# Ledger of designs, part 10: miniprotein binders against F-BAR domain only protein 1 (FCHO1)

Target 1, 248 residues: F-BAR domain only protein 1 (FCHO1), of Homo sapiens (Human) (o14526r1to248)
Amino acid sequence: MSYFGEHFWGEKNHGFEVLYHSVKQGPISTKELADFIRERATIEETYSKAMAKLSKLASNGTPMGTFAPLWEVFRVSSDKLALCHLELTRKLQDLIKDVLRYGEEQLKTHKKCKEEVVSTLDAVQVLSGVSQLLPKSRENYLNRCMDQERLRRESTSQKEMDKAETKTKKAAESLRRSVEKYNSARADFEQKMLDSALRFQAMEETHLRHMKALLGSYAHSVEDTHVQIGQVHEEFKQNIENVSVEML
Short names: E, the ipSAE of ESMFold2; O, the ipSAE of OpenDDE; V2, 0.75 times the mean of E and O plus 0.25 times the DockQ between their complexes.

## First folded at step 6 (miniprotein)

Design d2 (at its last look DockQ between E and O 0.14; V2 from the best seeds 0.00; counts 0 for: pae O 2.9 > 1.5, pTM E .686 < .8, SAP 73.07 > 70, placed apart)
Fold by ESMFold2, look of step 6:
Structure d2 (fold): chain B 248 residues (1-248), chain A 84 residues (1-84)
Amino acid sequence: as target 1 above (248 residues)
Amino acid sequence: SPDKITELKNLIRKLEDILNQAREGNPRTLLDALRKVAELMELIIDAALQTGDEDAIMKALDALFQAIRAVSELMDKLLERYEG
């Protein structure tokens, strides 16, 4: 067995079950991320619609009144804010598509892992059968050796002694063959367990890296919107400063 | 189901008990233990599959892997005497 196999199992929080538990949580986490982003997109869309409504309200102000230039400032600001949040909504909707695409690939990988478990269980059944054969073969060999010694003590005919020797040789060969079958079945099972453990570990590492990348995309989309909102606010402040009290 | 998980846990406990007893036994006791271990391996697989619970199946595989390592240690001792 490899160094990994000798040191991976044995103590608390190690082993096949622990790795699988982590891998099993992956699709749950992916769905939870998609749901979170979807809810944020809904919030941004609602905000966008509210700002568009305020822009319409500003357009309904009295155009001939002294406050008309300031209503235009409100209209422009509200329109631009609505567009900022609409753009974020669309970026988040695109990100949801990326999250769901990753979820589909994740399910394909998990299906392959389930198929491997079946093969591993089959290997255990083979090993169980061979494990029963080895003690039986040893018992048979020892019984043939005792029979041979008994006949030697009784000084029986050469024919009977030759027959007993042949039976002992056949039992020895059967024992050797059973050892070889056990070692082959054990190696097959152990290799399948090691391969599955390494696969689960790689799946978890890939999952965490991919989830961090998706969170990075989310953060960048929010950052871009924050910059745009700041620009709209600075424009708003400057437009107010440009309106003369004498024009009001 | 919970009943099937309980059955599986009891089988795994029996496996562990047999292996612990075998580690301290004579060659004849080792032979009896190895036969019982092989029987339990099949029962544990069947019980794990009947749970329909993937976590239970993985736990069973962990237990079987540890049992195979223990059995291999016992078989090495047996084979050393055979080669002598």
Scores: ipSAE 0.352, ipTM 0.742, lowest interface PAE 2.7, mean pLDDT 82
Fold by OpenDDE base, look of step 6:
Structure d2 (fold): chain B 248 residues (1-248), chain A 84 residues (1-84)
Amino acid sequence: as target 1 above (248 residues)
Amino acid sequence: SPDKITELKNLIRKLEDILNQAREGNPRTLLDALRKVAELMELIIDAALQTGDEDAIMKALDALFQAIRAVSELMDKLLERYEG
């Protein structure tokens, strides 16, 4: 996982794009996962119903005689398979509820992103305000220096020179204070950006962990059903073998 | 909600336009642009929230993040001009 801080302060400065992508894709991936699981559940339900119909076919169309027990084996196995797929459908439907619940929680977490943006915006506003004073302070200082130099060249009275020097000194101090305020505001902005990057990275990591857990639950449900289906197939084989022995 | 989404899109466009103009401007125009950017960012946030649409909010966030980056870059350029 790429460190968001590196993206913010690295040469490419793609931190905001990465942040946006992570924030936006989270809810999308959650929704897509829910949709995928819903589709799978629908397929499983359809298959279950089809197997139930197959069971009815086996039961209603059974020829009399030696093959009757075989049709019963087909009926029982078809019913069991129908139940396996129906149970998977139920498990997946429950999982969808979990995914959707997570989606709701994720939305609440994402609201915090706005608060981070607002905090950063406030820092930008402060920085902007201070930055406007900096050029004025610089211009004032330069003008005072030029005035002082002019007065020096004109051989002005010492009293006027002292006044000019005092004004230049005050302008220099004002400029210094403006620079210090700017540097402080910039540092605050940079810190807020870094903090936001770290928080959003943590959010993404948490999201990925949740998604993996949900996928794990999906995989487990499917696997368990396949094990049960495998058992039904094995029972089917054994029942056929038993009928064959009885037919001898 | 459609009208609010349209308003949001217009605000985002205005923000982008001002940022583009600021990149080519003199230091004074840059500072004025930065003020306007800050104002627009607030308006974008408010407009986005009023939509109640998650996608609109995310788009607004993207625009805001890009604006923050642009402001940072512009401020660096401004400092280079005044510290030199």
Scores: ipSAE 0.027, ipTM 0.497, lowest interface PAE 2.9, mean pLDDT 82
ESMFold2 (binder alone), look of step 6: mean pLDDT 80; pTM 0.726

Design d3 (from c5 with R28E R35E; at its last look DockQ between E and O 0.44; V2 from the best seeds 0.00; counts 0 for: pae E 4.2 > 1.5, pTM O .772 < .8)
Fold by OpenDDE base, look of step 6:
Structure d3 (fold): chain B 248 residues (1-248), chain A 83 residues (1-83)
Amino acid sequence: as target 1 above (248 residues)
Amino acid sequence: SPDKITELKNLIRKLEDILNQAREGNPETLLDALEKVAELMELIIDAALQTGDEDAIMKALDALFQAIRAVSELRDKLLEREG
């Protein structure tokens, strides 16, 4: 079994088609990620606007009565929350730009994939051409051997035997050359397949690393905003506690 | 394009069938099988290219690789039987 066969069609079963499809799906996943982040950004913006409206509602609270100071606490907290979500929206929009930029870079690398495919196809065509000649060359050699053996059994003249031997020798040499060409063409094909497979694997791994980094940035942005939101909630709680009954 | 893809699938199946038959055959039938395999390989390449579908081409390449491996094994068996 060839090294290539053992590596990719053996236990791991990483077929060339599978590797190619993995690379081909890269730009799609990148686009889908951008779309997902865009939707999240839209949600955050909508929420920010809603919180801003809530702040206005709080500001329109009656200035009369002992509860009036608490409306200011609601207003301030709502405004702060609105700002937190707006900032997250901005961060996500910036991240979308990064995702899209990466998507554009991926399209450049895809050209390399096509070049590898073409090179591999060329090797297959060469191998196929040689493969057609090899059985015929072998059959011709075997037929010449049988003819020579028949002539030997029939006690044919030395002149005819020498002629048969010459034909057999020529057929043997032709077969040898065909075998050598086949082996060379096969080795070239296997090497090209291996190289292409390794390149596709490396492309996929690189893609996954980039996607992971982008997801990390997304998660970090969301987490940071949640920390800020948490701080606003604590401040809100503290502000309520600081409004004494005597101030009401 | 769909018809060409179907044709390609049929050719690949035919290739697999011939290879399976060759594994059980005698040396004479093995030689015939090897010739048929070589012919089918060309037809598969041509059919794959005519699909205009990169996925179909990749599938054809996988099939061809398996065929090449099988042919090599069959040739080795043939050599062993001939002494």
Scores: ipSAE 0.029, ipTM 0.462, lowest interface PAE 3.0, mean pLDDT 82
Fold by ESMFold2, look of step 6:
Structure d3 (fold): chain B 248 residues (1-248), chain A 83 residues (1-83)
Amino acid sequence: as target 1 above (248 residues)
Amino acid sequence: SPDKITELKNLIRKLEDILNQAREGNPETLLDALEKVAELMELIIDAALQTGDEDAIMKALDALFQAIRAVSELRDKLLEREG
C-alpha cells in the first residue's frame, strides 16, 4: 500500500540489494572526502609558507634605497596573504574533524542496521522450515483420505473406520496449522523487508543531505578566503598609490 | 564463494522465468507453477546461506520478497477462477 513498497521493487536496479550496497559505500565516500579536504589544507599551508618567505624577501631589501617604501608595501601584502591562506588551512582542518565525526556516527548507524538485517535473515530461516513442511503435511492428509475411502469401499469394521476417520481429522488439523504457520512466517518476512527497505532509503537520503552540507561548508570557507584575498589586493593598490614620487 | 554465488544467481533467474511465464499463462496451470516456485524458494534460501556473502544474501532476500508477492497475486488469480 505504501508508495515505497509498491514502486521500489518495480525495476531491477532499484532493489533491496542496490540500496544496501549504497548504504555500505557511505562510510567509504566520507573517508574519501576527508582525505580530499586534508590534501587541500596541505596545499593552502604550503602557499601560506611560500608567501611568508616572499614577505621576508621584501624585508631584506636595502633600507637606504629609494625603492624601500615600495618594498614595505610588498612586505605587508605578502604577509597578509600568508595569513589568509593560513586561516583557510585552519578552517579546513576543523572541517576535517566534522567529516570524521560524521563518519564515526555513520559507522555506528550502519552496524545497528546490519544487526536488524540479521533478524530478517532469521525470518527467512523460519519461512524455509515451514515451506519444507507443507508438502509433507499435504501428502499425509491425502494419504489418510485415500485410506479412509478404501476402508469405506471394503466395508471394514466400525472400529477401523472410526480410527481412519480420526487419523484423517488429525491430518487435516496438522495441515491447517502448517498453512497458518506459513502465512504468519510470510507476513513477518514481508513486513521486515519493507521496514528495512524504508530505513535504508531514509539512511541514504540523510547521508546525501549531510554530505552536501559538508561540501557547502567547504565552499563557504574557500569563498570567505577569496573575499579576504580581494581585500588585500585592493589595499595593496591603495598603498602603492599613497607612496608619492616626492616621498621617494 | 564465487561458484556458490553463480549457483544462486542461476536459481534466481529460474525463479524469475517461472513467475514471468505464470503471469501470462492460463489459471489451469498456476498450481503447477506455484509448486515449482516453492521448490526454487527453498533452494534459493539454502544457496544464499551457503554463500556467506552479504551482497549475495541481500540479492536473494530481494528476489524472495518479489516472489512471495507474486505468489500472492497468482494465488488470488487461481481463487477467482474457482469462484
Scores: ipSAE 0.176, ipTM 0.592, lowest interface PAE 4.2, mean pLDDT 80
ESMFold2 (binder alone), look of step 6: mean pLDDT 79; pTM 0.717

Design d4 (from c5 with L31E A38L; at its last look DockQ between E and O 0.27; V2 from the best seeds 0.00; counts 0 for: pae E 2.9 > 1.5, pTM E .762 < .8)
Fold by OpenDDE base, look of step 6:
Structure d4 (fold): chain B 248 residues (1-248), chain A 83 residues (1-83)
Amino acid sequence: as target 1 above (248 residues)
Amino acid sequence: SPDKITELKNLIRKLEDILNQAREGNPRTLEDALRKVLELMELIIDAALQTGDEDAIMKALDALFQAIRAVSELRDKLLEREG
């Protein structure tokens, strides 16, 4: 109950709509991430193909003259770079599969949220219905009390007084039942709201953890490729340095 | 559905207005406001369900939640004044 009051009734608290909306956006962000990674993979593949063409260009270099060994250095480095980017493409394509799989899992979880929303709406409807009856029951009870008091003051017959008392008792019982129903309906609503809020929060946290893990995998793949590219550049530099002017 | 969503928004606005008035009102106006709020709550539920729109239903739930809170607070204030 304290959590419900703190999260739903406070001035700064996110309404039920906000929590549900956050959960609803989960699959969208997952799709957008997949699209982003797919675009990156396409770029990397395009670059890989371009580097492969560049390697072929280097291989067609003039085999004559002292510069010929350097064309081989260009060819080898271009091929290695092409392979690095192609491997990254593959890694990213595999990651997309993981993202999409996660998206499918999210959709299953989302169905449960809708059921909870419907259940909460039903509880609100029950509470609304009972809330409308409560004032009428109270008014009826008060009217019966006033009527009984009037009859007492007028020194009415005992038979009429007994009838009035019976009506007052029935009205009191009806009021009590209305209050009990209201309290029960309110408690049910509050519990359902709380449970839904906690679930939505847990879903959001879980989603963020998964998204973070997927982003981590993306970053790691890019970083690993960058290290490999760096190695190719260093090898290129060393190979150039190893081609002495005297060997040319 | 757009017309129903607009209707729902108007009902929610009316609810908010009545709740704001009730907070500043005398006991008689408060009782009247409570009756109107309860009536509007029912209308909001019906309107929300008729939209068939999930977002509209969620907005209605938020409005209803606030209304229930306000009604509870107002009832407590009325009880304190009658006592």
Scores: ipSAE 0.036, ipTM 0.536, lowest interface PAE 2.2, mean pLDDT 82
Fold by ESMFold2, look of step 6:
Structure d4 (fold): chain B 248 residues (1-248), chain A 83 residues (1-83)
Amino acid sequence: as target 1 above (248 residues)
Amino acid sequence: SPDKITELKNLIRKLEDILNQAREGNPRTLEDALRKVLELMELIIDAALQTGDEDAIMKALDALFQAIRAVSELRDKLLEREG
């Protein structure tokens, strides 16, 4: 088995930078969706007004002409189509309110994300401090070992040998404590990184599901309008047939 | 500062290069790779704290997380070889 096979580094963690950046982009994407829907609502309102004008044009037909009953069919159909598109305009305006409300909730989500970053930065600060102390503690211990060996080589007094041994033992204990602090800081940093990555992933997944739900509402509103337009068309056809029957 | 961000980016690149080479490398060089990774981790921590740029710090945290996991794997392999 390869020590450095793809399982060791082959499964990439979703980048902490990428996840953080994605959470920051959420409110921007939400505002862009609101702007898009607003433009569609304007298009639908313009269509509604145009159909209302056609309805008025149809009402200008002469009541004495034989085509007058068919102009009335055009008037009714055009008026009903104008109402269909006006209703869609209203539904889209309501949806924009939902999108903007979600945008405000995203600001709260971004605040939680910043608090998590601060917590992780604190762990980095702790790890930096203990990481720099470890080499210093090791150097101090090595210096005490060298001093002790020098005194043994020089055959100095027992008092000086005992004092050097005490300093070496104290330095060894300080080094051991520094290693323990490093291991603790590493564990804390690793745990915070894993917890933060999971939370950022959950935030992104929740965001995507909510955006899909908003798009689903948009699609449903458009579909309802298309069904209504189809019913207006069927009524139009029936009204034409009724005029033909009544004139016979 | 932009100067510190550039230094951090270069340190992260060096770390990634060493990790990639260690993934493909000969087990006989594992101890040298471990030593270099630990040295770069300390340099990256120091540089990241000096940048003041949250996005750069996030990139550094990603690199440090991967390095910490790599250190654990390298240490385990060295113990297995010497056992």
Scores: ipSAE 0.293, ipTM 0.636, lowest interface PAE 2.9, mean pLDDT 80
ESMFold2 (binder alone), look of step 6: mean pLDDT 77; pTM 0.695

Design d5 (from c5 with L34F R35E; at its last look DockQ between E and O 0.56; V2 from the best seeds 0.00; counts 0 for: pae O 1.7 > 1.5, pTM O .769 < .8, SAP 73.227 > 70)
Fold by OpenDDE base, look of step 6:
Structure d5 (fold): chain B 248 residues (1-248), chain A 83 residues (1-83)
Amino acid sequence: as target 1 above (248 residues)
Amino acid sequence: SPDKITELKNLIRKLEDILNQAREGNPRTLLDAFEKVAELMELIIDAALQTGDEDAIMKALDALFQAIRAVSELRDKLLEREG
């Protein structure tokens, strides 16, 4: 599991973009899985139908001669195999329904992500606005400090010095307020970004768990069918062995 | 929309260039960079929104986050030098 945490906010890492893209690909992978299972189900159905035809071929074997009982063994085994593959087809078709249902649920969850993105964009806009004001407030403060220092060097009247000092104090307070607003807006943006990233990560992890469970169900269905097929093959061997040469 | 995406990419590149220059610059360069970054942030947001592409918006947000972090670090360095 790529530690989503390592993709977080390195100087060059588009971590948030990567997380969003991963989440966006979720529904696509779900659809692709459904398509894959559908193709497998079609193959199994085709095979089942072919085995059923093979059973009919065996049933058309000449009932005459000592080999006739063996045609019945072929017929029975072919029919059983056809049923095994048909049952797998059914199981896979049911699984496709589960995959598609999950896909629908996933789309509902995705709509919630858009609301968070909007909230983050709003925070960026607020931060942008405050960021533009901060340099101006700083420049104003520095200019007032320089003016005050100039007036001090020029031995200006105390009345003018007091006015300059008052202006510098006001500029300092304005700068302080601008810094506080910037810090607050930055913190809000950073928190919203983090929360969104964590949510995207959780969504992806949940998606992967669901996909794993669906794959597990697929594998289990195939495995169970193979066990049944194995039993049919064993029964076929036993039935052949039970046909004595004397019974032929 | 391809032209807007290209514009967005160019703005992001300009932002990165300014940040790189600021890292090597004197305090005046840092102040100038701060102003330019603030201006570019607005332009990037606007450009991103105009694309109508969610991927482009996410790219812009990532770039902006990095820029804000970089500017904050530069600010802190400036404050340390003035202190």
Scores: ipSAE 0.187, ipTM 0.660, lowest interface PAE 1.7, mean pLDDT 84
Fold by ESMFold2, look of step 6:
Structure d5 (fold): chain B 248 residues (1-248), chain A 83 residues (1-83)
Amino acid sequence: as target 1 above (248 residues)
Amino acid sequence: SPDKITELKNLIRKLEDILNQAREGNPRTLLDAFEKVAELMELIIDAALQTGDEDAIMKALDALFQAIRAVSELRDKLLEREG
């Protein structure tokens, strides 16, 4: 694993910008889910209305005649199917409300994430400032050390040696303070980046879990309706059996 | 602005090149890399903020994080070699 090419979380994981992009896509995915469910609810409502129309036609097209009992079986079945699909429409409309509520929660969380990015930007700006000062402090210290050694080799007076030593000690102290400021600013920036990455990852995991729960509710509503449709079909078959050829 | 995004990408590429060259593993090369990274850090931050683009800013932060950690890791490896 390369030292520069590594993502935050290993060789196969994505970098910080990819994690943020995933979090940013959450509200988009939530809106897409709501739109999909809305289209399905429209399909179910259309089916319900079509079945109600067939039921009405079975009543309007079934005057007293030899097949009147059979047309009544069609009317009852069509009415019950219309009700099944209308109830699914209502369940899907309620689910859309849940999806939109979740979308509002995502927007609040995303705003807080943006505020944390501002804090991280502040930290890196501090680090940048200190990083620019370190070379100057190091150069000053090295220059004082060179001056001190030059004066030593030239066998200069003790007064000049003491003056050079004082300047070197002051430069060394300044360099130590700059290194300490750099290490503190670096640690702050690194910690803010790591904390944000962990938070973005946790947000994506929570998003996926919540989306799965919403899809589960969708699947449950559809399955409940399919069970009811099956019951209507069995009743239809029983009603056909109750109509004998002698009754026709 | 698209022009500022291009400038940012070029600066990030230069940062990556500096770090790749520094992986040759001598102390003088690491010191040169630190100084160049420090200079590029300010340029990258400024360019990223001028984009006004959230994705570009996040990319810049990621690049700077990777660079700072890479410099630290290279320093640690050089200290290990010298004992």
Scores: ipSAE 0.560, ipTM 0.849, lowest interface PAE 1.3, mean pLDDT 83
ESMFold2 (binder alone), look of step 6: mean pLDDT 79; pTM 0.721

Design d6 (from c5 with R28E L31D R35E R75L; at its last look DockQ between E and O 0.10; V2 from the best seeds 0.00; counts 0 for: pae O 7.5 > 1.5, pTM O .729 < .8, placed apart)
Fold by OpenDDE base, look of step 6:
Structure d6 (fold): chain B 248 residues (1-248), chain A 83 residues (1-83)
Amino acid sequence: as target 1 above (248 residues)
Amino acid sequence: SPDKITELKNLIRKLEDILNQAREGNPETLDDALEKVAELMELIIDAALQTGDEDAIMKALDALFQAIRAVSELLDKLLEREG
């Protein structure tokens, strides 16, 4: 996983894109996972029903004749397979509930994203406010400098020169303070952006851990069912082998 | 919820328009634009949350992140012009 903080400060424009993509994909992936598991559950249920029908077909086999015992083997195996797939369906349906529950938790996590955005926005607003004052302070200072220079050229009274100098000094100090405020506001904004990046990364890591756990549960359910299916197949083979030619 | 989503889309569009105008605008208009951007960002957040739609919220967050970036760039340009 790429470190969000590195993206924010290494390439200024890349950090926001990384955050956007990560935050956007989280809920989407959760939904897609739920949809995928739902489709799988539907397939398994359909297969279960089909196997149950196959069992009925086997049960309708002619009870007369040497092949009759084998129909019972088919029936029993088909029923067992139907049950295995039905159980998987149930497990997957339960897992869907877990995925959906996690989706709801993600919505709560979005509130944290809002709080981070709001905090950053506040910093932007402060920075904007200071940025508006900075040009005015600069212009005022420049105007005062020009006025003082004009008065110097006009050989004005020392009293007027002293007054102009005082105004220029005050304007200079005001500009200095504006610059300091701007720098402070910018630094605060940058810090908040960094903090947000770190938090978003932690959120993404947590999301990925949850998704991995859900996928693990899915895989485990499927695997367990396949083991059971394998056992049914083995029993089927054994049952066929136990039907001697003499019994046919 | 559909009306809220439409409202959100309209707000996002307005945000984009203002940002574009700010990029093309003069320094005098930029200040006003930045204030409007900040206001719209808040409105977008609130509108998005009111939709109850996760996708809408994510789109809003995208717009907000892009707006923050754009504002930052504009502020940097202002500083450069004044330096």
Scores: ipSAE 0.016, ipTM 0.382, lowest interface PAE 7.5, mean pLDDT 79
Fold by ESMFold2, look of step 6:
Structure d6 (fold): chain B 248 residues (1-248), chain A 83 residues (1-83)
Amino acid sequence: as target 1 above (248 residues)
Amino acid sequence: SPDKITELKNLIRKLEDILNQAREGNPETLDDALEKVAELMELIIDAALQTGDEDAIMKALDALFQAIRAVSELLDKLLEREG
């Protein structure tokens, strides 16, 4: 008997609504990623411009004197750092284009899902319509059965008993057809719900995979820049040593 | 349209209550329950469309999916009574 209690309506489950809610949040998270990357690109561009100004400062130093080669080392290093950050800015701007292109794809998929929901709601309307026929068909059948039993108790003529039997058989067939229509409409609605649930799950999995790929591209671009910055610093140290040795 | 969302939730609750009562009740009253359920399914569709809220529409579809499982159970019980 506890089997019936396990199927009470109104109990929460990980169902269609929760799955769709997750899918609906996808375009929002995509825009948030684009905004984050855009802000990072702005930071990198600002850094690049600041380093270019330092390079000009080093270039505008006093050209006379034995330390002019040192100012040139500063100029070269500052220029190279500015270029490192400018290149990252460009890579991030390209990545933003990829994120926004994916965002457009998401919106098209979301629109298709809305159209499928309308089709599913239409299937419920069909199901509701045929469901309303069942009680009426059953009532008619039961009334014909009662009429037939009443006529049997009244010992009426065989002719009228035959008429009642024919009406009962016609009502039984009508009821059977109503049940068949209900079962067909139910199967159609259930299939549409299952198809939509599977589609929503696939959409969420694709979204997460694509977002992880975009994050991977971001991470690789930043890593490449970090490596380049380290190389510029090592070059700077070596160039200073060469100047200092020459001034011995 | 928060007022329409509240109306939708009330209709879904009524549907769930009728189905629970039908499961607990006498099989002889299943015709009345089926008629009321069919009427509520139509009202829920109408109310869901009037909300314009996608989450509310999906909640309605969840409720209707669960309701057709219960209706199928009730229908089987009703038809076995005739057999």
Scores: ipSAE 0.602, ipTM 0.850, lowest interface PAE 1.1, mean pLDDT 83
ESMFold2 (binder alone), look of step 6: mean pLDDT 80; pTM 0.734

